# Designs tried in a protein design chat: VHH binders against Elongation factor Ts, mitochondrial (tsfm). Part 6

Target 1, 309 residues: Elongation factor Ts, mitochondrial (tsfm), of Dictyostelium discoideum (Social amoeba) (q54lv3)
Amino acid sequence: PTELVVQLRKKTQSPVQECKKALQASNNDMDGAIKWLLEKGKATAEKLKSRVSAEGIISVLVDSGSGKAVILEMNSETDFVSRGDIFRNLARDISKATLSNPISGGKLAENGILELDPTQVENIYPIKINITNEDGVAEEMTIKDSIVRIVSKLRENIVIRRASFIQPLNNNNNNSKSYISSYAHDSTSEKKDVGRLGSIVQFEYQGDCNNMNSLKEFANQLAIHIVSNSPSVVTVNDIPSSVLEECKNNNKNPESLYDDMVLYEQSYMYSPDHSVKQYLEILSEKLGIKNLSVKTFRRYAIGETAERV
Short names: E, the ipSAE of ESMFold2; O, the ipSAE of OpenDDE; V2, 0.75 times the mean of E and O plus 0.25 times the DockQ between their complexes.

## First folded at step 1 (VHH)

Design d4 (framework vhh_7w1s_2)
Fold by ESMFold2-Fast, scan of step 1:
Structure d4 (fold): chain B 309 residues (1-309), chain A 123 residues (1-123)
Amino acid sequence: as target 1 above (309 residues)
Amino acid sequence: QLQLVESGGGLVQAGGSMRLSCAASGFTFSDYMGWHRQAPGKQRELVAKIYSGSTAYDDSVKGRFTISRDNTKNTVYLQMNSLKVEDTAVYYCAADSPLEEWFEQYGSEYDYWGQGTQVTVSS
């Protein structure tokens, strides 16, 4: 029946001929047809998994109520797909689902950020997600099934390559407060939540801030600074020993690394006569708070990792 | 069963314009369609594709060709402007096929094809 084909297409966004075949195979049972399309989509995803996915987007999301944030890389084969709303909205929905559900596994770094590298990213696949089609109809499925569906729809290898999660502060032994900011750079989008570059930043401070709007403005500007200036560590003490050893082997002064890779030592782009560390100290005093600092950050760019194909 | 009927094509001078049409019948709606071409001695290549209003083009035709569709007529069009001698080829329209049939095509996303329309661009 043509009415059922139209209804199934609205729900799944699968090609019309696939919807017709699914309904025929399922004796016009809508739920059975949806399951049939998903199983065929899994076969398509398996066939395409060896193809290179070098394009994509970075998705960032902050949940201020829970004190959590996520930064996530989702890749496609072409920029045509990654520029599209279907792809970008799926990345947004995946980010939202990961903040609304527990994340199992991963590596917890000393600065409190939880990391899922390319070998661990499938830990989010069982999480439930709500997908809305072009007609506003919502359907609940797993993140894995949503990826299978979009792979089937767009005919490209689509993968989540990595994700990092800011966790709430453990305030058991002090009265520290947290603020999280994010930024994603996309020259064509008015939203700053998806793009080819992104950052998430967790701030920690003590006391009562006398101007929260000023703190929020700074936090947003520092997220932009991180995207633009590409630091890799917060402080000099965080520089990996292997990097210091290579610097020594090249007869190079370790201080030459500071401007390139240490956030605190970089000239702050919105106050270039101060380092980021100096500006944090000045702002802390101005806002009537103590020890305003960056607890952790992550900065992602498309193409930094090429392990997923 | 989906049938694709192409029209248009023929001889045109370099710098000219031409519009190809592809009408689908059998099943009145197809949401993933494209135009491909094959020049003598070369592999068939994608020219343009359209999915739910989104479009993509091969770099060689970007800015010169436009793909569009009319859902009330179940027809897809390829508007070709600033034609070059290198655009000489047989042009095929293609539509989505059942998912099972897509797995049987080596490297192709389409199973339903039109008969082809010759476009010859003279210098």
Scores: ipSAE 0.000, ipTM 0.250, lowest interface PAE 12.7, mean pLDDT 81

Design d5 (framework vhh_7w1s_2)
Fold by ESMFold2-Fast, scan of step 1:
Structure d5 (fold): chain B 309 residues (1-309), chain A 122 residues (1-122)
Amino acid sequence: as target 1 above (309 residues)
Amino acid sequence: QLQLVESGGGLVQAGGSMRLSCAASGFTFSYAMGWHRQAPGKQRELVAKITSGSTAYDDSVKGRFTISRDNTKNTVYLQMNSLKVEDTAVYYCARSYDYVWGSYRTTYFDYWGQGTQVTVSS
């Protein structure tokens, strides 16, 4: 029936012929037809699973109220798809769902960030997506099912490559406060929440800041610095012993690594006469706070974990 | 305390299959994981690597070996099929992270298991 086809198409954005087949296979049961389209989408996703997904975007999201943040890499086969609103909005909605829903069996990395396996992210429910681009018609589903639906629409292999969840700092045990900033680089967009490069920075400090706008400005600038200068660790003491041993084995001075990989030792982009560490000390004094420091950061670039052939 | 414990090694005939397991404790699988091997009189070599979104294999094992992981169990697996006498080696599980060395990005392995012997007989 024409009425059911129109209704199913409105809900799913599937082609008319697929909606007709789904309704025929489901004896005109709307819920059964939706399930049929999801199963077809799963079959399509499985067929495309082996295709190379080398393009994509980084999504960053901070919730200042809860002190939580998410950084996510999502990949597509082509740059055309990764630049599109459908793909970018899916990444944003996945980040929102990850931030807003409890993560069962939360596992904490040694650096204080909760690293999420793609399957942990895929099992999050609900994600609210608006596939019709109409306000108030969002559908609830698992993140995995949302990816299946978008794969069916875009006909590309779409994968969650990695995600990191920044947990709130426990201020009760340290008399400290925290602030989180983020940045995603997209040269053509005013929004800095998705792009090919992204960072999240968690700060810790003690006392009452006399100028929160100045602190926020610095925090945003340091997120940009991290994207641009690609540090790997916060301090010299965070360099793994194995890296130092390889440096010695190659007859290289370990100090030669500092400018490239240690955030605190890098020349600060917005005050090049100072290292990041020195600038944090200067700013702490200026803002009337103590021990302004980077507790943790994460920096993602598309293809950064590229495999050697 | 960090621990990587390999298991599943032993003796197998050429053409056979074997599955190695690496159980991790004291950390999460947020890091990349790899399997290395060292044959008698040879240098240790990377056999397979797994990250959250990708796998990589040495040319000598492509199509025969499959690396996978179960993050819920904190376990990494190496499924070895069509084994050859040349695959005889001690196999090591290792944890890694991505590191920038000057202008070069690479993966460093900073924690190693004790190794498990795999012997393929003709």
Scores: ipSAE 0.000, ipTM 0.122, lowest interface PAE 17.7, mean pLDDT 79

Design d6 (framework vhh_7w1s_2; at its last look DockQ between E and O 0.43; V2 from the best seeds 0.00; counts 0 for: pae E 19.3 > 2, unsure alone 56.5 < 65)
Fold by OpenDDE, look of step 2:
Structure d6 (fold): chain B 309 residues (1-309), chain A 123 residues (1-123)
Amino acid sequence: as target 1 above (309 residues)
Amino acid sequence: QLQLVESGGGLVQAGGSMRLSCAASGFTFEYAMGWHRQAPGKQRELVAKISSGSTAYDDSVKGRFTISRDNTKNTVYLQMNSLKVEDTAVYYCAAGEYSGYDWDLSPEEYDYWGQGTQVTVSS
């Protein structure tokens, strides 16, 4: 019996006493015990679902194989939990899993970005995720079950709030190439893939780049710029009509908003004498490529969501 | 296995002070610690809880009791000041293998319990 408890704990990461109860309830059947723990976890999750999850982490990832990228927000009740490795690693694993599997539903924007809002994030719940236990053994389960497990363990309401996905450009259209970069700002993370702030940005260009490392460096820097300077749109043409109307109604010059909300109009953080737009042109020439541009980007920040649940 | 051992209880006069200690041994976990008490003829009730540096107290002991922990010693403490006769009870230390904070944890959800220590406050 004691050996079974140890095995069950290693497999599920559940408290020892819960494992004992689970095994007892299941007549020492491992699969039954696992199910028992899951059901208990579900009950816990249901109990806690009304609690406000205002803290959390932003996870960003670019898949080296497919070139796809994700930015994902996962929330908790306390910053203690969100700063923990268990929570952060789960966010990373979820991000990875979502890039390795087809995503159902969501809103496809004109620029090709797929967005899952708080009502749509459940579409990723059935996706299989690999969770590695203390012994380094991977267990496959659904994202939903993984969240239930962590909620049971940490005793906080934990939710995936939103996610956005960018796919590489199809090379068949105008010989355009794409590159996607990501950045997350956190004081404790060396990998820069999780933090309270994060961004993903997709570039488009034509021709053969004479120095891909330079392009990658710039891409990374621009991702950082986006996190730091919080643009809302890429160009002035992308400003929503509602914003322009509001300016009109208030006798405000729309140009007064450009430095704050328009990426191309912002002074480039790493070259302040140039706007982002100007720098793109300079870099395009330097790299021997044409029409280097930002196709799209997403920036997430904890606490900046429209709806806090 | 994790074991909890309480100490520091006894007899004290009303208005006095007492410090309880709970030493934990065994498994090392990020656990929440709490003090519960059970008076004669009453149900066991949560008195104070500490998790990740955050503390919470029952309204009846707020301002008088302080819960603290020393992670290097795996010990949780309950400093009880301005004791009242109604504070008389068996005090229990409890631990839960939860890294988050949940004040509403039921006694059944705590994983480990001490044997209890008697606190008697005389008038």
Scores: ipSAE 0.199, ipTM 0.629, lowest interface PAE 2.6, mean pLDDT 90
Fold by ESMFold2, look of step 2:
Structure d6 (fold): chain B 309 residues (1-309), chain A 123 residues (1-123)
Amino acid sequence: as target 1 above (309 residues)
Amino acid sequence: QLQLVESGGGLVQAGGSMRLSCAASGFTFEYAMGWHRQAPGKQRELVAKISSGSTAYDDSVKGRFTISRDNTKNTVYLQMNSLKVEDTAVYYCAAGEYSGYDWDLSPEEYDYWGQGTQVTVSS
């Protein structure tokens, strides 16, 4: 019946023709039709898993109240899908859910950021996600089931390639404070929260800032600087030993790496006669705070090779 | 609610031009849309399709037909030039929620269809 097709469509977000097939196969039993669509979606997703997914978007989200942030890369096969609201909203919903739930299986980097590489991202698939349906009512399902459903709808392989998570500082007695900023390039209108390039940046400082609006403005500008200038490490001391050895094995001066790799050594985009390190010192003094520093950052870009540190 | 309504069909001499319109209430840009046609005694076949900004055409109409979509008017168009007698058919507007890589789908896989508009090419 037509009303059952409409109900099934709203519950599953499946194409109308697939809803009709599901009801026919299930003798109009709604629960049976839902199961049929899920199994069909699993079969479709398995068939499509091997297809190359090199397009996509970067989603960034900061929860200032809890001191957490996420940067996530989700890939599609074409830029038509990655530019679409269905794909982008899924990435936003996944990012929100991952901040609200404990994440297992990640690799904790020395700077306290939690990283999930491609072999570990399925660990977030059981996390429940809330999606607003066509009636404006929130619907809960697993991330895995939501991806299966969207793959069935869009007929493209969709993968979460990687994610990185900033955790809150845990320093009960040194009086450090934290601020996190983010930026995504090529966002549509509202937040700068999805795009083909993105960054998250965690700052640490001590003392009482005398002008939080200036600190927030700088933090946002540095997130943009990181997207634009592509650093991979915060300080010279953070350069991986393997990278230094390759440079020396090719008889190259290690200082040739600084402008390309080291955030603190780069000319600051919004004050080019200062390095980022110099500007942090100047700003610390002007704001009346101590040791303003970048604790960690991550930058993602569609189509890049990620460097691990 | 979701609805497709075609208009613009009629009689035209071979070599002439015609524009078909499809009013597409309730559809977003994520829907793939297309024009199909069915001549008497033949099966329904894809003519042209459009998704987000990508278009594709059947080989028999390339260079003669142009599909376009105006999202502000919620309308899909088919501009048909250099019409041939073989273009005589009922033309249907169709929409499917599939907008991805593999959307070379048969007519049976589009979810929504209009009522059709007759195009007759004489001479």
Scores: ipSAE 0.000, ipTM 0.157, lowest interface PAE 19.3, mean pLDDT 79
Fold by ESMFold2-Fast, scan of step 1:
Structure d6 (fold): chain B 309 residues (1-309), chain A 123 residues (1-123)
Amino acid sequence: as target 1 above (309 residues)
Amino acid sequence: QLQLVESGGGLVQAGGSMRLSCAASGFTFEYAMGWHRQAPGKQRELVAKISSGSTAYDDSVKGRFTISRDNTKNTVYLQMNSLKVEDTAVYYCAAGEYSGYDWDLSPEEYDYWGQGTQVTVSS
């Protein structure tokens, strides 16, 4: 009946003709029709997998209370879709689900970040998705099924390209404190949680900060610095040997790499007369704390290769 | 049945502004929406589209036209600024499934059409 078609379409936002077919195939059983549409959506997603997904969004999310954070890249075929609320809200919901449902597996990077395989992210349950943007209409499903649902709605190949989970710092003596900041760059929005570029920065320090607002302001500004200046490593000692070998093979001085790729050696964009390392030392003294340092960061840009294990 | 009714057309001088409205009735307005136009002797073309806060425009109107939606009123607007004589056309409102992979209008993409409203720009 027309009533059931309207209700099913409203709940799933599937095309009217597909809703009619689903209800016909399920003898007008709503739950059966929803399952039918999900299976058809899986077939559609499979068909679209070969399409190029070069546009997309970076999502960043920090839980200050638990000291955890997630950075995620999701790709779509077009810029029109990646700028839309449906796609962006899906990315946000995936980041929230990933943060709330710890993954047992993952590749631990040297600086304590878990690099997540897209398949591991897809298997997270539950994710709560509000497809209609109405209160009380959230559905629970796996992240994989949520992508299928949105693929059916948007008719584009949607891919989780990569994700990183930032673990809480292990404080053996309860003397160290941590702070995490994030930034996503979107020129059209004041929200700093989704954009085409994103970063997360994890800080460590000792002592009691005499001005937490100043520390937070700096932490946010350093996240912006990282997005803008694209460092690859925190310190000179973190430069991969393969990068140094490539530099040597091209007859270039290793120091020529510092300004491009080493965070600590870069001119700090909010105090250009100082390197990031020098500014951390100055700020530590001003705030009455010791050893303010960057323990780890991640910087994602749409479409770049970023395989850190 | 979903019905789309356009309003706000008329005669305006070049350089002027005009706002078109498209009111939807019969169903909840949850689909992608577009404004299309057809000038005498030309085929119908997509001018602007909106879906969940994302907007796109034809190059000929980019920077001059703005599409927006009021979901509480089930109404879509096309704000037209710096109008040119070549903007003279019948403007149609259309509704259809979400689509982001193809800018060009397909009849299969838009399921519902309004009757059209005339916009005439004099020199």
Scores: ipSAE 0.011, ipTM 0.404, lowest interface PAE 9.7, mean pLDDT 81
ESMFold2 (binder alone), look of step 2: mean pLDDT 76; pTM 0.780

Design d7 (framework vhh_7w1s_2)
Fold by ESMFold2-Fast, scan of step 1:
Formats: C-alpha cells, sequence, structure tokens
Structure d7 (fold): chain B 309 residues (1-309), chain A 120 residues (1-120)
C-alpha cells in the first residue's frame, strides 16, 4: 500500500495518515478512498468552524462579454494560508464558478448589486479545481466540497465571508453601453485579481467612444481610487437615511460626510483639482460620449462589516 | 521508496547560526513540508512550514528562522539565526502538516531527526 498512499497523496494532497486510513477503509480502491477523504474533510471542517478566520483575500472577476462581475471575500486563520497559491487559486475558481452560475435569489442592495448569501455560493456546482498543478486533472464538485478539500489539505477554517454579483446593464433597453473595471492589490500578481483590498466599478455611457484605451485606463484608475479612498455610495442621494439622521442627532453638518463617503464628491486622485463627478464630465466630452457615469461599485477590504449600514 | 533524510544538526553557541537540510525522495515539493522540534520532556511542536508560495512560523522563532526549498533537489532548509538555549531540541522534517492542537495523530512520513544543542 505504500505506492498507493503516494499516488493518493499526489492526487488529493491530503495528509499521509489520512490517505492510509482512506485506502484501508476502501480496500485499496482509489475512487472509494477519494470519497472517504471528502467525507472526513467535511467532519474536520465542522470541527474547525468555531476557529477565528480573520485573514484572507478579496477576489475580483469581470466577464466583459456578458457584462457580469463578482467580488468575493474568503477568510483563513493565518496569513500563511491566504498568501498561498492554493488558497488564492481556490478563491479565483470560486469567483469563476459564481460568475458562470448566477444566483438570482440574492438580496438587491441599495446600488443595484446582488448580495449573495455565502450558503447559496457554497451550493453552486460545478467548480473546477486542480489541487495538484502537475497532474493537470481538474475535478468538478460543489463549491462547498471544494472548500472541504482545501480545509483537509491546509487544516484551517476557511470561510466564504461575503460575495456580491454585479448584474449586466439593460444596454439594449436604454441604448446605453457599459464597461466594468476591477482592481485588487497584489504585489506578486500581474493580474491584479486577488489581494487584501478589491473593487469593481460598472460604468454606463451613450454614444461611440473615440478612444476606448483612454476609457479603459480611466476605468482602471477609478477602481484604484475606490480602493484607496473607501467611498460607500456613488452620489449624495444614495446616503442612507439612518446615516443622515445620525448626523442630525449629533448636530453635524451632513456635507462633512461627502468627502469621506460619496464617490462623486471625492477629490479624484489622478486629477486632485477635480471631484470624481467633474472628471467624469470632462472625460465624457474629451471621449465624444454622453453621460459617462458610475452605475454601481463595490469595495471590499478584509475584516470589513459585510453589510453597508 | 518515500524517504526523508535530515542533516546539519550539532552543537552551536548561543547567538550563532545553523542550517538544517531535509532531502526528500518519492514525492514533489507541491506537498506541504514542515519542520518540527521536540525538547526533552516536551511535546513535539511545529516550528515552520512551507507550501507552494507560502511560509509560516511559530511565534518563538519568527524573525530568526527561515524555511526555504529547492524544488530541483527536493530539499527543504531551515536557516536558524540568533539561536537561543531554548532552541535546543531534536528537529524533525515531515511531509504532513498538522498545525492544530486538535490533531494528535502520528505522522507516517517523518525523518529520523537531527539534534540541535545550543550552549550558553
Amino acid sequence: as target 1 above (309 residues)
Amino acid sequence: QLQLVESGGGLVQAGGSMRLSCAASGFTFSYAMGWHRQAPGKQRELVAKITSGSTAYDDSVKGRFTISRDNTKNTVYLQMNSLKVEDTAVYYCATDLYDSSGYFEPFDYWGQGTQVTVSS
């Protein structure tokens, strides 16, 4: 059985002692052993659920063809795990599976984004994961089962903390065009698709852009602006009534909140003499388009409150 | 023929440095690898671990020890700097990681261990 243990370990990356037990329980049947390891992994994941998972990464993914996007927070117990390829690739694969299998039952947020229940995300099938890159054999399973597999390998509580799905614009209905940009800060990755902070921005405009590269560059820069400046709403009209009432109760001027939380009112980091709103107007004119605007955005940071209160 | 061969232990004075090596055969370093240690009369503890692109350390050695690997040679290293008398232990290389106090199952793929003695 030593050679079978080595083969099973290579395929699953499960601990050696668990591989031995799986093969013994399955009378040296590889498929049965793989199933046994998944069931044991579920029990282990249940035991670890009470452990604090404060580290993690944000994953952002845009599908330009369908005009959809996903932003996801996954947490681990240690930064060791969250910096690793296995954890980061799992987050990427979960985002891809979520994007490919849209959940219509999510709660609609104030800015038109679907907030996804982590349990709904866990039930998505299929996710394709490759635990061993060298094998080149991807397995299909539910997102929940993929987390169980990785928990078994990494021995930490791994949690989908939150996810948001950005719906496509009604471009055909209102003759508008859309563009979605994203940014996640990752000093080691050239893709900027996973990191400790992330954002997704959905733009709307009318007409034919005379320079799409300039529009895309601006869209990417605004995603970076959002990560850096932490707005919570697009316009002043989007400020929750509860926030405005708290200002009244504390005898504060509501305008003091604008620079802090309203994207359009913030000084644009790449043109500080202009607000974001003013810069959108300038750029619309320069690019020969009309009404370039931010339809919606989401910004995630590890450890933030999941709800926009 | 899965085998782990540890080397590099010995006697060193406090404040000194030492590098341990673990040569592995029969598997690739896509597996998780760890260095454990066991002082006399104490339980074996995980000191450092490495996976693809990730490392972690016990708080007692953080900033002093560095784990690294050479995938071409299937060898993992533990560079130990600023050694303390409290670092005296038998150091073990293992292919399985148990980084939870809830896991008391023995590892099946361990090296034989290498003694590190730090004198004052």
Scores: ipSAE 0.000, ipTM 0.202, lowest interface PAE 14.0, mean pLDDT 79

Design d8 (framework vhh_7w1s_2)
Fold by ESMFold2-Fast, scan of step 1:
Structure d8 (fold): chain B 309 residues (1-309), chain A 123 residues (1-123)
Amino acid sequence: as target 1 above (309 residues)
Amino acid sequence: QLQLVESGGGLVQAGGSMRLSCAASGFTFDYAMGWHRQAPGKQRELVAKITSGSTAYDDSVKGRFTISRDNTKNTVYLQMNSLKVEDTAVYYCAAKTVYELWSGEYTIDFDYWGQGTQVTVSS
């Protein structure tokens, strides 16, 4: 019937033709029709999973209150989909669900970063999504099922490529503090939470900061610096042995790598006469704090190779 | 309000080429445009689509088909090369507003479709 088709469409935002098929297959049972549409979506996603997904977005999300953060890469087949609000809002919702739901099991890195397998992210439940412009209610489902819903609507292979979860630093002394900042670069939006490039940076310092707004401004600017200058490591001591061996094999001085890949050795983009390390020292003095340092960072770009530590 | 008119279909021999045209009226080019096809007894499938910044193709036609747009003529083209018998289908021009997708005005069933044009590839 027409009324049931309209009602099912409002609840699921599925195409009218698919709603008609679902209701016919379910003898006009709404719950059965909803299940039919989900199963059809799963079959479609399975059919499309072999297609190349080279476009996408990076999503960054920080909860300043808890000191937690997430950086996520999701891929689509075309930039048409990746620039769309449906896809971007799905990425935001997945980042929010990842941030809000405790990850049971898994090893946390020394600096509080957990590299997540895409299947770990897909199994997070519940996630609430709302992809309707009508007076709908947010539906609870797994991230996997939310991707199936969107694949059915957009008709493209959609993949969670990689994700990193950043925990607050474990600080047992009374004078140790942390702060996390993020940036995602999008030329078409004032929001800095999704884009083709993204970064998260975690800071540690000791003492009481005399101007938290100045610290936050610097933290935001360093996240932008990281996106723009693409460092790979924080300090020279963090350069992987494999990279040093490659330099040795190519008869190159390891110091030639410093400006390209070591955050602390790079010329700071907002004060080019200083390295990032030098500027951290200057700012520490100005803010009345000690040992302002970058504990860790992550930088994601669409199309680069993801690595797990 | 938006009207799509296809042309350029017909009979062609395997290995040949054909160009389909889709003339759009009643809109400016803030729409995503694409070509779908449906063979007898099969489901409709996406062949190619074009936005202001990119193109995308189904794996079955990638490297053989090219989608392009002429903004001055409000026309989208599908250039089909190295045609196979399996390419025989009714080809549909379709438009979806980019604004509706990106603005949060997500009406999933709000697609404009042409009447379709038959392409028959003989062996």
Scores: ipSAE 0.000, ipTM 0.187, lowest interface PAE 18.3, mean pLDDT 78

Design e1 (framework vhh_7ubx_2)
Fold by ESMFold2-Fast, scan of step 1:
Structure e1 (fold): chain B 309 residues (1-309), chain A 124 residues (1-124)
Amino acid sequence: as target 1 above (309 residues)
Amino acid sequence: QVQLVESGGGLVQPGGSLRLSCAASGFTFSSYAMTWVRQAPGKGPEWIATISSGGSTMRDDSTKGRFTISRDNAKNTLYLQMTSLKPEDTALYYCAKDEYYDFWSGYSDLFDYRGPGTQVTVSS
């Protein structure tokens, strides 16, 4: 019946012809038809899994109240899809669901970052997405099912490539305070939450800051610096031994790596006469705080390797 | 190897006209429905029109009367004739194979295959 097709289309945003097939296959049972459309979408997603997903978006999200943050890479086959609101809003909703739901497992990296594999993110429930724009009523599903819905709609292979979860600092010891900033670079938008490049920076300091707006401005500028200058580690002592060994085997001076890969040793883009480390010291004094430092950061670019050098 | 290549986009003033072309290869063009879709920066895809293998056309109500879809099976080419262009028509336009359409969504929800697109910019 036409009335059921209209209702199913409104609920699922699936194509009219697929809604008709779903209702026929389900003897006009609405719940069965919804399940049929989901299963068809899963089959389509499975067939598209082998297609190259070279484009995509980085999503960054900070929850200042809980001291948590997430950075996520989602890939699509074309930049047409990755520039679209449907894809970008899905990435935003996945990031929000990842922040809002308990995470079990994950590889704990140095400085408290939890590295999530795509399967861990896909298994998160619920993600709340509004497929129908029905007065703010969101459907709840697994992240995997939400991706299947969008794959069916856009007919491209869409994958979660990687995600990092930034955990809150334990500040009971040392009376430390934390601030998290983020930046996503998108030349076509003033929004800084999705883009082809993104970063999240977790800061630690002690004492009472005399100007939080100045600290916030610096924190945001350092996130931009990290996107632009692509450091791999915070300090010289964080350079992996494998990188140093490769440098030795190629007869290269280890100091040549500093400007390329060590955040603290890079010339700070908003004060080029100072290194990032020197500027942190200057700012600490100016703001009346102690030991302003970068606890951790992550920098994602579409198509790069997930592993640090 | 299905291939779709769009052309004919460019800069045009409001009220102007453009004719877009989509050259198809790698499949029996005359046997498949073909669709034009557009996507404005930061927006989702918007279905414009579909033409069946038999030549029947279906068009989005918002562009109906200004845009005409047609095909030339001898040349394996799909066309979109656009008239009375408005700034709101600024978008990447691409063609697609085997589409479904919906009056409420205003755009195709299922693509079999699509091309890389051709940019249309309407500005004074």
Scores: ipSAE 0.000, ipTM 0.162, lowest interface PAE 14.8, mean pLDDT 79

